# Designs tried in a protein design chat: VH-VL binders against a5use3. Part 14

Target 1, 222 residues: a5use3
Amino acid sequence: MVIHAIVPVKELHRAKQRLARVLDAHERRALSLAMLNDVLVALSYSPVSRIIVIGRDVETGHTARAHGAAFVIDQSAALNDALHQAAADIPDHAAALVAPSDLPLLGAEDVIALTCISGDKPGVAIAPAHDGGTNLLLVSPVVGWTFLFGPDSLTHHIAAARQRHLPVHLLRLPHLERDIDDIDDLIWLAQQPGDTSAQRLARMFLERKGAQLWQSSDMPPH

## First folded at step 3 (VH-VL)

Design n12 (framework fv_recaticimab)
Fold by ESMFold2-Fast, scan of step 3:
Parts: sequence; C-alpha cells; structure tokens
Structure n12 (fold): chain C 222 residues (1-222), chain A 117 residues (1-117), chain B 112 residues (1-112)
Amino acid sequence: as target 1 above (222 residues)
Amino acid sequence: QVQLVQSGAEVKKPGASVKVSCKASGYTFTGYYMHWVRQAPGQGLEWMGWINPYSGGTKYHQNFKDRVTMTRDTSISTAYMELSRLRSDDTAVYYCARDIGYEFDYWGQGTTVTVSS
Amino acid sequence: DIVMSQSPSSLSASVGDRVTITCKSSQSVLYSSNNKNYLAWYQQKPGKSPKLLIYWASTRESGVPDRFSGSGSGTDFTLTISSLQPEDFATYYCQQYYDTPTFGQGTKLEIK
C-alpha cells in the first residue's frame, strides 16, 4: 500500500505547557523540535511513501525539509482540521498514517508492524495511547475519513471505522502508549533504553533541574 | 533548613593544590546542581563550574578548565572542588551554591584560600 | 560570555532614601517566546555569602521585603530600594542566566 504520513506540530511557543513549571520556553521549544526530529527519523526508515509535516513555525519547516518531508502551513486552529487539510492532498486510493510529533521512541519497526497487522485490504489500524486516546492511526484508504483525535479518540476512531464498514486492528505498543506531555512523561523518557535526540535532552533536563522535576512528579527519585 | 557547610580556611604556597568541601543537608543532595563561585578580595563574583551530584558530570569555565576538578560523594552528601597549580591571584573566598534552575538560592559560608610565599 | 556591567560602582545613601542600581548586559537576556528576562539580583553583606533577592528580573524571592523591586527588560535592568533600612547597606550583584552564568562587578551601597 502507498502510505502518506502526516505529522502535526503545535505552535512551538504553545508546546508542552504542562512542563512550564520546570522548563522555560526555550527548553520546551528545544524538546519539541528534538521529538519531531526523532519521529521524522523513524518515518524516514519506515515503508511510508511520503511524509507531510503540518505546522506554523519556521523551525518546524526547516526540520521537515532536513528530513525530506513536505511542510504545509497549518491554516486551522484545531488538530482535526489540520489533519483534514493535510489529508486533502493525499491521493484517494492511498493510506494515511497519523504520527504525533511527541512520540520520540517511535521506530521504523513499529510502522512496519502496524502495516503488517493492517494487511493489503481496506481497514484501520491503531496503536492506542495509555489514556484512551490514539497515538498511531493508519487508515487505508484515507478518502472519506473523519479524524477524531481528542479525549476518548480510540473509541471514536473505532466507531468511525465501523460506520464506514472498515475492519479495525489494534496493536498495543507499550513504548508508544505514552506521548511526552508532562513532567512524569519526561522523567519516564529519560529512563527508557535508547539514545534519541529527545532522550539526550530529557537526561540533560534531569541533570539541570532534577529536584524541581522530582518535586512535580508522582514518580520517586532514584 | 537547607544548609551548605564548607571546610575551613587554607593557606597554601604557589604551585600547591587545595581541595575545598561543601556538605549539604536539609534537601535531596542528588536533586540539585552544585556550582562553585569565587570572590577575590574586594572584587566581584566569578563562576568556576558545576557538578551534577546525581551523575558526577561536570562543566568548568574555560579559565579554570586545566586546573579545576569537581567531584562529589553521595554517601555523605558532600561536593568537592580541587584547584591545582595555585597562583597568588587564586587568593579568594570560594563558595559552593545550589542551582534551582539557573539562579542560586542557597550558598555555603565560603572558604578563604590564601596563596602566599 | 555575556558581559554584565553595573553602575554606579559605589553609592552613598542615608536611611529612608530611595536607591536605584543599574545593570546592563552585552546582549539581550529576554527570551521572546516566553517573554522572560533571565536576570537575578543578589545582596552580599561584608563577610557573608550572597543572598538571592530577585529572579526573572522582577520576581521577589520568598522572604525578601517589598521595598526591593526589580525592573527592566532586554539589556537594561534596575534594582530599586524604595526606603533604605540600616540592614540594606551591602554590595549588590546582578547575574544573567540566559547563557553560562556571569555576574556584574557589584555596586557597593555605603552609609552616608
């Protein structure tokens, strides 16, 4: 199948506000760009045919181009509208893979596993988030699809697939159940095996601000 | 009740080394960076470097990089700063200071190091 | 390194006076995305260690009297003591933390 990946990126100055108690705006911007870099690296080694980054910042555009991805200026105010904007340019018979920019542990093997479980027939494949959301969404074909990211999006995407008579395949990927959004996520990321750009930054932040991070976390200090 | 208690005054000859200690109490020692800042008599504050007590990682200012070593012992919540090949212009009060995220909220009482022949 | 310059180098004042100390950085310490100035002020009394007074250019540290206030943005900053008290005679230092920490040369506040 021909797959077009869509990576939506929030405006960098608004990104990761749940980290604002510990990380300043420069640090949050750096973290968001590092995570975007990690996602683009993974997609570049995956079986996707094209990568589309949709966002508003110049730095986001530069990062996309550095990975050979197309950059589309987000003309909407909401995530689902931005995804519809990006999907409008995808050929009717092609599949769309939505990968959020805040999954720094995404690997090419995860995308391969998602395509394998989906197979060559029309369908929807989902990697769920821990909180009942959707962290990876593959829709084949994408024509006529409505994106429903947000609270309880796993339930909503399953319902949307059923309304369109598409089979749904769920693939649980523990390392992708946790998008990096708050202080506990950042500490968790630093402790996971690996050496992604975002992990190197997370480890540096733990070094610089360990006490503030642990004081703001439910996780015990080591 | 956060306290940083430093070792006592030292008198050294040029060419010698000095090792200053800073014992932390009242907080989680490994949770905060420890910086070293010195002050020559009648002069301003000069940043020397930091140590991450959790990892042992260090960063030194270029002016001190070839002569300073910062270490810590987590079992006794103590940071150390060793300055080698002492010169007369190393005469100063040396402070340890806790980093809460780029500014310093608690300082040790200072250790006077006098380098004289 | 970012160079910090303070003026005056020394100042004589009486109890009850309004005192203003100026600090200038060689480049902006304002981060436009969060609109914060990476600047702190410290007080140091003779024979004592420095004490943090103000961070983010204008935020008072807990326990610091309200007669101390910080203002300014970008490259130009001021510390104001609105009604000088006997315990305020000390040397005051500004510090940037936008990059590797650097301090101003200090302003010595002396009794007149």
Scores: ipSAE 0.000, ipTM 0.418, lowest interface PAE 16.8, mean pLDDT 85

Design n2 (framework fv_rovalpituzumab)
Fold by ESMFold2-Fast, scan of step 3:
Structure n2 (fold): chain C 222 residues (1-222), chain A 117 residues (1-117), chain B 107 residues (1-107)
Amino acid sequence: as target 1 above (222 residues)
Amino acid sequence: QVQLVQSGAEVKKPGASVKVSCKASGYTFTSYYMNWVRQAPGQGLEWMGWINTDTGNPTYADDFKGRVTMTTDTSTSTAYMELRSLRSDDTAVYYCARGYDWFFDYWGQGTLVTVSS
Amino acid sequence: EIVMTQSPATLSVSPGERATLSCKASQSVSSNVVWYQQKPGQAPRLLIYGASTRATGIPARFSGSGSGTEFTLTISSLQSEDFAVYYCQQYNDWPLTFGQGTKLEIK
């Protein structure tokens, strides 16, 4: 199957505001770009044929192009509309893989697993979030698909697939069930095995701001 | 459909305590922070603090540290805010509000707390 | 802490007119500004976040603009239901802070 990956990126000025009590605006922007870098690295080693980053920031565009990805300026006001905009440029018989920009533990092997469970026939494959959302979405072919990201999106995407008479394949990927959004997520990310750009940055923040970070955390102190 | 339903109006004497509840429905309670914001009659909005609904750990604004306690009951998807040592200038409408990032996408209807002798 | 200052305190306009409301931050908040609408006896309602992104269900006549320290909420053709108090809030840095509000009233 020919797969085009779509990576939607929120405006950097809205980056990780839940971290603002311990990270300043520059540090939050750096973390968001590091996570985007990690996602793009994983996709570049995966069997995707093309990567499309959709966003509004100059820095996001530079990061995308540095990885050989296409950058599309988001002309919409909503995530699902941005995804439809990006999908319009995908060939009619190709598949689309939607990968959020804030999954820094994404690996090429995860994308390979998702494509393997999907097979070469028309269908939908989903890696669920632990809270009922959708963290990875593969739709083959993407033509005519309606994106329904948001609260309870797992249920909505399954229903959409069934209405189109497409088989649905679920693949639980524990290390991808947690988006990095708040202080507890940042500490968790620092403690996980691995050495991604975002993990190195998280560990640096924990080292420099340990007392402040733990005082602001719901996790046990060290 | 997201709903935040708060407990009813309270009249208290100075020095008393009040505990306001906020029952959430229509979403996964533990996926969002719950904030408390108050508004004195004819005045603007004042942020009091928030609580991590997954862990139960609160963070309070400096003006309220020492006399506010925020808690949750995950089994009933309910958040609570208790304010102690009430003064007449604590008379206000108290709102719970769901945090989406660090702004508020859904608000409770408000609870009027009147402090008078 | 970041201080948010709204002006004017009261703006008197007629239905069908354009209203422009201002919000200033004491230091740069990037585009991390939210606008809320509050009608008498009601809870605030989310209008705009990220300085310019309209929340779901908000009519197209509402628009936001600005970055850094100066922000504007514009209502292009006032309807009777738009007369309310409008608050801005910054979410760039902790603690969260609100402006003092602008009351939009019928002339």
Scores: ipSAE 0.000, ipTM 0.425, lowest interface PAE 15.7, mean pLDDT 86

Design n3 (framework fv_rovalpituzumab)
Fold by ESMFold2-Fast, scan of step 3:
Structure n3 (fold): chain C 222 residues (1-222), chain A 117 residues (1-117), chain B 107 residues (1-107)
Amino acid sequence: as target 1 above (222 residues)
Amino acid sequence: QVQLVQSGAEVKKPGASVKVSCKASGYTFTSYDMNWVRQAPGQGLEWMGWINTYTGNPTYADDFKGRVTMTTDTSTSTAYMELRSLRSDDTAVYYCARLYGEAFDIWGQGTLVTVSS
Amino acid sequence: EIVMTQSPATLSVSPGERATLSCKASQSVSSDVVWYQQKPGQAPRLLIYGASTRATGIPARFSGSGSGTEFTLTISSLQSEDFAVYYCQQYYSWPLTFGQGTKLEIK
């Protein structure tokens, strides 16, 4: 199976606004870039044939190119439209893998598992998010597909597959159920096994700003 | 081949405890959560709880809270379910089942637990 | 908790005929319904998930339909191996709940 990965990236200055209470703009930008780096590293060791990063920031473009990924300037600023823009240049018979830039625990083995459960026939494979969303989406072939990321996107993507007469394969990957968006996600990330760029940064923030982070968290302090 | 193999049948006295094992093979153990479901003779299926195999955190059905413990051993890809303070109405076949998109796609062969005096 | 009710309790049909099994939820579960087949002495086997999607390896004669509160499992052209107990299950809300089962038996 030939797979083209699409990694959408929000404008860096607007990313991770839910962390603004404890992280300044520079720290949030650094976290977003660290997570993008982690996702690109995982994809580069996976069986994907090409990586396409779609975004608007010059710094995002430099990070993408440093990992050998193509960079496409987002002309729409809406997530689903950006994904359709990126997918337009994927060959008709190739598969598309959508991986959000905020899944720093993504590993090459996760992509391999998603590919294996999908098999070699047309179909859709999904790793669900904890909130009813979609965190990994593999569509084979991508031609004619409609991206429906957003609230309740798991339900919407399953319905889209049915409309196209494609089977759906669900693979639950607990470490990928949480995209890193708020203070509780940041604390969770710091506590997980591993040593990704984003985890090192999260652990540093927890060490330096622990009191502020725990005061803003719904998770119990140690 | 994806497979779940459970421990053998048990006969216990009322008040005793039983610990059933479920060994997984053919897939990455920590990528799917494990559920436990029981079935009393001639009755339907009853969900007991589940365990997140990556974190080791269990969630128990209300009817079993306080006397069930679910654990995992990642090094051997094995899940365990221990039921304490056994009563005669705990006589049932106990199944482990892999959770796949909220459906149980792979089941163990079942472990018959008989509670009698 | 959501209560799943199956009907009939027992359905007697002849090989080659069509069997229709019903499952009702006490509240809307969207399309979050799974069907299992269980033969005596065996573990349940996944048949249908998402109300209508066949699991891998399940013959085309099995089909599921429905949404909201009413769901149906249909087996067209019954084979001798299809006589078993069938269970529906919802996964819309925790705790997960099963119907009481429908026994399909030879007339």
Scores: ipSAE 0.000, ipTM 0.404, lowest interface PAE 18.5, mean pLDDT 86

Design n4 (framework fv_ogalvibart)
Fold by ESMFold2-Fast, scan of step 3:
Structure n4 (fold): chain C 222 residues (1-222), chain A 117 residues (1-117), chain B 107 residues (1-107)
Amino acid sequence: as target 1 above (222 residues)
Amino acid sequence: QVQLVESGGGVVQPGRSLRLSCAASGFTFSSYAMHWVRQAPGKGLEWVAVISYDGSNKYYADSVTGRFTISRDNSKNTLYLQMNSLRAEDTAVYYCAREWGYYFDYWGQGTLVTVSS
Amino acid sequence: DIQMTQSPSTLSASVGDRVTITCRASQSISSYLAWFQQKPGKAPKLLIYKASSLESGVPSRFSGSGSGTEFTLTISSLQPDDFATYYCQQYYSYPWTFGQGTKVEIK
């Protein structure tokens, strides 16, 4: 299977607003770029044939190019339209893998597992998010597919696959069920095993701003 | 109605600095990303730098990174290119260009920069 | 970076001729390609954007076609005002890159 990965990145000045209470705009930008770096590293060691980053920011484009990824400037107003823009360039018989830029624990082995469960036949493979969303989406072939990211997107993507008579494969990957979006996610990331760019940054924030982070967190200490 | 007028070009010795200006009129300058594109004598077009509508984001071609700085003053409808550590290969006509839908819909008439000893 | 290659580098034609020039991208750029005309001593002028969309004020004798990696600019009936150098530009992916140019000169 030939796979083209699409990594959508929101405008950095709007990124991680749920962290704004503890992290300033500069720190949130740094975190978003660190997570993008982690996702791009994982994809570069995976069996994907090409990586397409779609976004609006100078730093996002620079980071994408540093990893050999194509950078497509987002001309849309919405995530699904941006994904449609990026997917339009994918060859008709190729697969598309959508990987959010905020999964810093993504590993090449996760992408391999998703491709293995999907096999070489037409179909859709999904790694669900904990909140009923979609964290990894593999569509083979991507031609004619409609992206439906947003609230309850897992349900919507399953329905879309059924409408097109494509089998759906669900692969639970616990470390990818939590995208890093709020203060509890940031503390959780800092405490997980590993040493990704985002984890190093999260640990630095926890060390320097721990009192503020814990006051904002519902997570128990340690 | 849209007009872009470059100025500041001239003959300069290697290693010195030069600042280019682009005066914009006939449109809401603060709503558009702006680019610098250059063309060496008898050669093709080469993209140099871009600046976002509010000046917060900037990109540079690898050939000029660390030497050139793009900036803008939206209150004066003016785009700038500060060129430091100039080299012979920077000799070119420099155009400012307005971005629409990520392509360049309007160009200035250009200003010649000659780097020679 | 995406490499843009034009052919031919030089084309000799007569007034009234149909002229076609080609632009090839080193990888797919979908339809995110623009064509520019540049006359000696002047700035480039936009002719076509998104591969086939004619810019306002550009004569209808100019047309663009193609998608993916192969694109063409056609001038259906060459006029004296059309002797110029033509450039393609991709704006699919940063950094922006241009073809080397095709010079259309009088036969």
Scores: ipSAE 0.000, ipTM 0.412, lowest interface PAE 18.7, mean pLDDT 86

Design n5 (framework fv_ogalvibart)
Fold by ESMFold2-Fast, scan of step 3:
Structure n5 (fold): chain C 222 residues (1-222), chain A 117 residues (1-117), chain B 107 residues (1-107)
Amino acid sequence: as target 1 above (222 residues)
Amino acid sequence: QVQLVESGGGVVQPGRSLRLSCAASGFTFSDYGMHWVRQAPGKGLEWVAVIWYDGSNKYYADSVTGRFTISRDNSKNTLYLQMNSLRAEDTAVYYCARDLYSGMDVWGQGTLVTVSS
Amino acid sequence: DIQMTQSPSTLSASVGDRVTITCRASQSISSWLAWFQQKPGKAPKLLIYDASSLESGVPSRFSGSGSGTEFTLTISSLQPDDFATYYCQQYDSYPYTFGQGTKVEIK
């Protein structure tokens, strides 16, 4: 199976707004880029034929190209439209793997596991998010597919697959159930095993801003 | 107290190499991204390169890409700039600067590099 | 690359004057802009980051404003210590770029 990975990236100045009370704009930008770096590293060691990053910021483009990824300027208004734009240039019989830029614990082994459960036949493989969303989506082939990321996207993607008579394979990957979006996610990331760029940055933030982070979280303070 | 001290500057012939060092003290070096910025005599500031806090990402100005290499040794609290294939246009005072994504808040006093025959 | 243009290149002012320096980016840089002060023979000093955030230890007479492509550094009541060259710098994207500088000199 020929797989083209798509990594959508929000405008950096708007990214991680739920962290705005504790992290300034530069810190949120640095976190977003560190997570993008982590995702691109994982994909570069994965069985993917091409990586396509879709975003609006020049720095996102530089980061993508540094990893050998193609950069597509996002001219859409919404995530699903951006994914449709990126997928338009994927060959008709190729598969698409959508990996959000905010999964810093993504490893090549996760992508390999997703491709293994999917097999070599047409189908859809999904790693669910903790909130009922979709954190990894593999569609083979992608031609004719409609992306439905958003609230309850797991249910919507399963329905879309069934409407197209494609089998659905669900793979639970606990370390990928949390996209890093809010203060609780940031604290969680800092506490997980590993040493990704985003984890090092999260740990630095926790050390410097620990009181502010804990006071702003929904989790009990230390 | 927070301090950055550059060293390794001097007079070199065109086409030769030179390595600059920047010694950091008074802060946790491994928490900060580091930059090299240069200033030709009587001219403005020109950004040269950056290295992230953990050494994972590096970026360069177009004028030095392929010739200069930025590196760091967090165990020694030291930043480096390896300058190869030097040109007369590289003549400048070279500053190292600390950055935690809030701007370059601490700068060294600079080291002069003169590329002349 | 993002081009940063400062105006004026030089301005003459007296102690107590309100001084305004403008910086223009060739494309939108949101708020990713810093202002630096440099005195002859010295390293630059950070004054303002994120377009409007005052660096710790910098006198309150310095302020920054703007977003997108137009930015302003204001010194509300110029002091003798403020005669220097000022630079804006974008950090929206690599390579980082500086304006050409504005020299504030005594009238």
Scores: ipSAE 0.000, ipTM 0.429, lowest interface PAE 16.1, mean pLDDT 86

Design n6 (framework fv_roledumab)
Fold by ESMFold2-Fast, scan of step 3:
Structure n6 (fold): chain C 222 residues (1-222), chain A 117 residues (1-117), chain B 107 residues (1-107)
Amino acid sequence: as target 1 above (222 residues)
Amino acid sequence: QVQLVESGGGVVQPGRSLRLSCTASGFTFSSYGMHWVRQAPAKGLEWVATIWYDGSNKQYADSVKGRFTFSRDNSQDTLYLQLNSLRPEDTAVYYCARGYSEYFDYWGQGTMVTVSS
Amino acid sequence: AIRMTQSPSSFSASTGDRVTITCRASQGISSYVAWYQQKSGKAPKFLIYAASTLQSGVPSRFSGSGSGTDFTLTINSLQSEDFATYYCQQYYSYPWTFGQGTRVEIT
């Protein structure tokens, strides 16, 4: 299967606003770029044929190009529209893999596992999010697909696949069930095994701002 | 392209005040933390102050705390550094720098502050 | 405050030389080191962050390495535009501190 990965990146000045109570704008921008770097590293070692980053910021474009990815300027108002814009240039025979920029624990082995469970026949493979959303979406072929990211997107994507008579394969990847969005996610990321760029940054934030982070967290300081 | 232009430097006597300005262009100013870094003649770089993107958090080097005040006007894309009770050891080129996290990815050309009797 | 000490303080070099500059932190700072280049009479220019990540547009002859307390900036095959003073900076904890600088001078 020929796979084109799409990595949508939120405008950096609006990124990670749930972290604004503890992290200022430049810290949140640094975290977002570190996570993007981690995702692009994973995809570059995976069996994807091309990586397309869609976003609005110059820094996002520079990061994408540094990894050999194409950068497309987001001309849309919403995530699903941005994904349709990026997918428009994918060949009809090819599959699309949508990977959010905020999954810093993504590894090449996860992409390989998702392609293996999908097989070579038309179909949809999904790694679900912990909140009922979709964290990885592989659609083969992508021609005629409608992206439905948002609340309950797992249910919506399953329904869309079934309406099109496409098999759906669910692959639960616990380390990818939690996208990094709020203070509890940041603390969780710092505590997970590994040494990604985003994890090093999260650990630095915990070391320098630990009291402030834990005071803003719903998790026990343990 | 990113540009930072400092102004307001000059020659003053000890105990006097100066107000430095830094005008930013080529990026979304309100999204970045900003810094002032100084360099005394023939010396190295010394961090002076940091201000968060919204102005809510400010940090100062111990050597200037209580004398210098950092502020920003996001509507005008401008930073200000108010230098009070100036001392001869404050003589330096003052650089405005953009924060990319906690390091400084773009710098202005600098403005010279000379404190002498 | 974390003290950053560079060595050597100055280095005489010729074009084509391999130049190595060391930066030592007074305590462990993981990989939170940035490097800057400053040419005579000009503002500093950003080169490297996270000890080893090169800023876009910086030539590949520049590289950084290290973790913990010992960090190195290397310039392979020195070019005429590389004669400058180089500074390391830690961003592990406030206050931010720079090394004293290493001057790379033409022989």
Scores: ipSAE 0.000, ipTM 0.407, lowest interface PAE 18.7, mean pLDDT 85

Design n7 (framework fv_roledumab)
Fold by ESMFold2-Fast, scan of step 3:
Structure n7 (fold): chain C 222 residues (1-222), chain A 117 residues (1-117), chain B 107 residues (1-107)
Amino acid sequence: as target 1 above (222 residues)
Amino acid sequence: QVQLVESGGGVVQPGRSLRLSCTASGFTFSSYAMHWVRQAPAKGLEWVATISYDGSNKQYADSVKGRFTFSRDNSQDTLYLQLNSLRPEDTAVYYCARDFYGAFDIWGQGTMVTVSS
Amino acid sequence: AIRMTQSPSSFSASTGDRVTITCRASQDISNYVAWYQQKSGKAPKFLIYAASTLQSGVPSRFSGSGSGTDFTLTINSLQSEDFATYYCQQYYSWPYTFGQGTRVEIT
């Protein structure tokens, strides 16, 4: 199976707004880039044939280039539209792997496991999110596929596969069930085993801003 | 001025090893993935290896995987390619090159590796 | 791996000639093709990327075209400094692969 990975990245200056109560704009950009770095590290060690990063920022482009990945300028701003834009250049017989830029605990072994459960026949493999979303999506082949990320996307992607008569393979990967979006996610990431770039930053933030982070985790967003 | 300079090539016997170096200047070396590309005498270009900006990710051509090791020292703006278990078919000019989204925008002058008895 | 095949392998030309070199990919690679010029005893020089985008500093007599599987490098009005070997390269997927080269020789 030939696999093209797509990594969508939000505009950095407005990234991780739920962390704005504790992290300034520079710190949020650093965290987003560290997580992107971790995802690109994992994909580079995986059996992925090509990595496509789609985003808008110069820094995102520099990070993609640093890893030998292609960089596509996002024309759409909406996640599913950006994914369709990136997938337009993938060959008809190739598979697409969508890996969000905010899964810093992604490992090459996770991608290998997803490809193994999918096998060499047409199909869809999914690592679900804890909230009913989709955190890893492998579609083989990707031609004619419609991306449906968003609320209840696990259900929507399963339905899309069934409409196209494609088998669906679910692989639970607990360490990938949690996107890093808010203060509680950041604290959780810092406490998990491992030593990724994002984990080092998260631990540094806890060390320097621990009181503010713990206080903010107990208060609902406004 | 942006520049890459290779060194460390030479004549070696089959089965021996060499360490190639490439020194970068004129750009922020730590911000770029880097590559090694080789060219056998009177032959075309062959991609050998890629290394990410921080050295955490490496990719190798099947022909050299397990024998060659790519590394970098960002504090010295230097790349290294360790060539082990050299074979006559490894005879080539070795170029280091700067990444441009999978293309190669800046190249060094090359260093010649000759593997012969 | 994606195989890149160039044609012709070599030919002789004179200054002022229009030169066309073709590169064919074994599968659809969209526009992820770069072109390089290599003069005798020198390192390759980056000419074109994304099939048709000329690198800064490269003379306007060079142009690239194509998409999918078929790509062309054209040199309009060949100059004396253009006698070289030209290579196409796909950067669509790993492993990165080059064409075998096209040598443009003086008559």
Scores: ipSAE 0.000, ipTM 0.457, lowest interface PAE 14.2, mean pLDDT 86

Design n8 (framework fv_acasunlimab)
Fold by ESMFold2-Fast, scan of step 3:
Structure n8 (fold): chain C 222 residues (1-222), chain A 117 residues (1-117), chain B 108 residues (1-108)
Amino acid sequence: as target 1 above (222 residues)
Amino acid sequence: EVQLLEPGGGLVQPGGSLRLSCEASGFTFSSYAMSWVRQAPGKGLEWVSGISGSGGYTFYADSVRGRFTISRDSSKNTLFLQMSSLRAEDTAVYYCAKWGYDYFDYWGQGTLVTVSS
Amino acid sequence: SYVLTQPPSVSVAPGQTARITCGGNNIGSYSVHWYQQKPGQAPVLVVYYDSDRPSGLPERFSGSNSGNTATLTISRVEAGDEADYYCQVWDSSSDHYVFGGGTKLTVL
C-alpha cells in the first residue's frame, strides 16, 4: 500500500510545560525537536512513501525539511482539524499513518508490524496509548476518514472504523504506550534500551539535573 | 521572600542523638526538595542528606547513612534531620537548603552542632 | 567516589581578573555550580549550570566548563569579592552532591 505519514507538532513555546519546573524553555524546545528527529528517522526507514509534518514553528519546518519531509503550516486551532488539513493532500486510495512527534522510541519495525497486521485491504490499525488514547493510527484508505484524537480516542476511532465497516486491528506496543510528557516519562525514557537523540538528551538531563529530576519524580532512583 | 529558619543546635556527647529543624516560609513547601549541607570548623561544604517535596524519596551521603534520618512535615512547613550515633567528626555548622535544580538556591543561616566530651 | 579539586587560595589586585578552577575527571560532561561564602555567612549561589547567572548578581561573574576543568571568572575584582568560593556537581553514578574543597580569594 502507499502510505503517507502525518506527524503533528505542537507549538514549541508551549511544549512540555509539565517539565517547566526542571527544564527551561530552551531545554524543553531541544527535547521536543530531538523527539521529532527520532520519529522522522524511524519513519524514513519505514515503508512510508512520504512524510508530512504539520506545525507552526520555523524550527519544526527546518527539522522536517532536513529529513526530506514536507512541512505544512497548521491553519487550524485543533489537532483533528490539523490532521484533516494534512490528509487533504493525500492521493485517493492511499493510506495515512498518524505518528505523534513525542514517541522517541518509535522504530521502523513498529511501522512495518502495523502495516503487516493491516494487510493490503481496507482497514484501520491502531497502537493504543496506556491512557485509552491512540498513539499510532493507520487508516487505509484515508479518504473520507474522520480523525478523533483526544480523550478516549481509542474507543472513538474503533467506533468510526466500525461505522464504515472497516476491520480494526489492535497492536500492543508497550514501548509506544508512553508519550514523553512529564518528569517520570523523561526518567523512564533515559532508562530504556536504545540510543535515540531524545534518549541522549534525556540521559544528559538526568546526569546534569539528576537529583532534581528524581526529587520531582514518583519513580524510585536507581 | 524565601526564609529558612534553623532553631538552635547544641552540644552533644559522642554516641548521642540530636534533632535539627528548619522552618520554611515564602514558598510552597511541599513543592520543593530540601537538603542538609554541613561545614566543619575551618573546612569546606559537605552535602549530608536530601528529601523530595513529597517526602517519598530520601538521599544520604555515605558518611551518615544509617545514622541520620531526614524527614519533613508539610503541615508545619518544617524540615528535620534526626542524628544518632554522633561522632566528633559530625561537629559542624548544619545548613538547610532549598533545591533550585541540581543546585541550592536558598540557604538557612546555619546551626552549630558540637559533638564533644 | 567523584572528586573536585580547587586551589586553596588565589590572590588578585583590585580591578584585575580572578580565575578560580575546579578540576574533575571529565568534568565537562557535568553541570558545575558555584557558591560564594563570606565569613560567618551562609553560601550564596553565584553561577549555575556552568555559566548561567542568578538575577541581581553583578555581570563581573562568569563561568566555563570543558574537558577536565571548570572555571569561575571574576572580572574587575572589588574588595567585597573576598570570600571562599566552592564548585559543586551532582554525580548520578553515586547519587551524591559533590563539593570542591573551596578557594579563598584574597584582594590585595
Scores: ipSAE 0.000, ipTM 0.411, lowest interface PAE 17.4, mean pLDDT 84

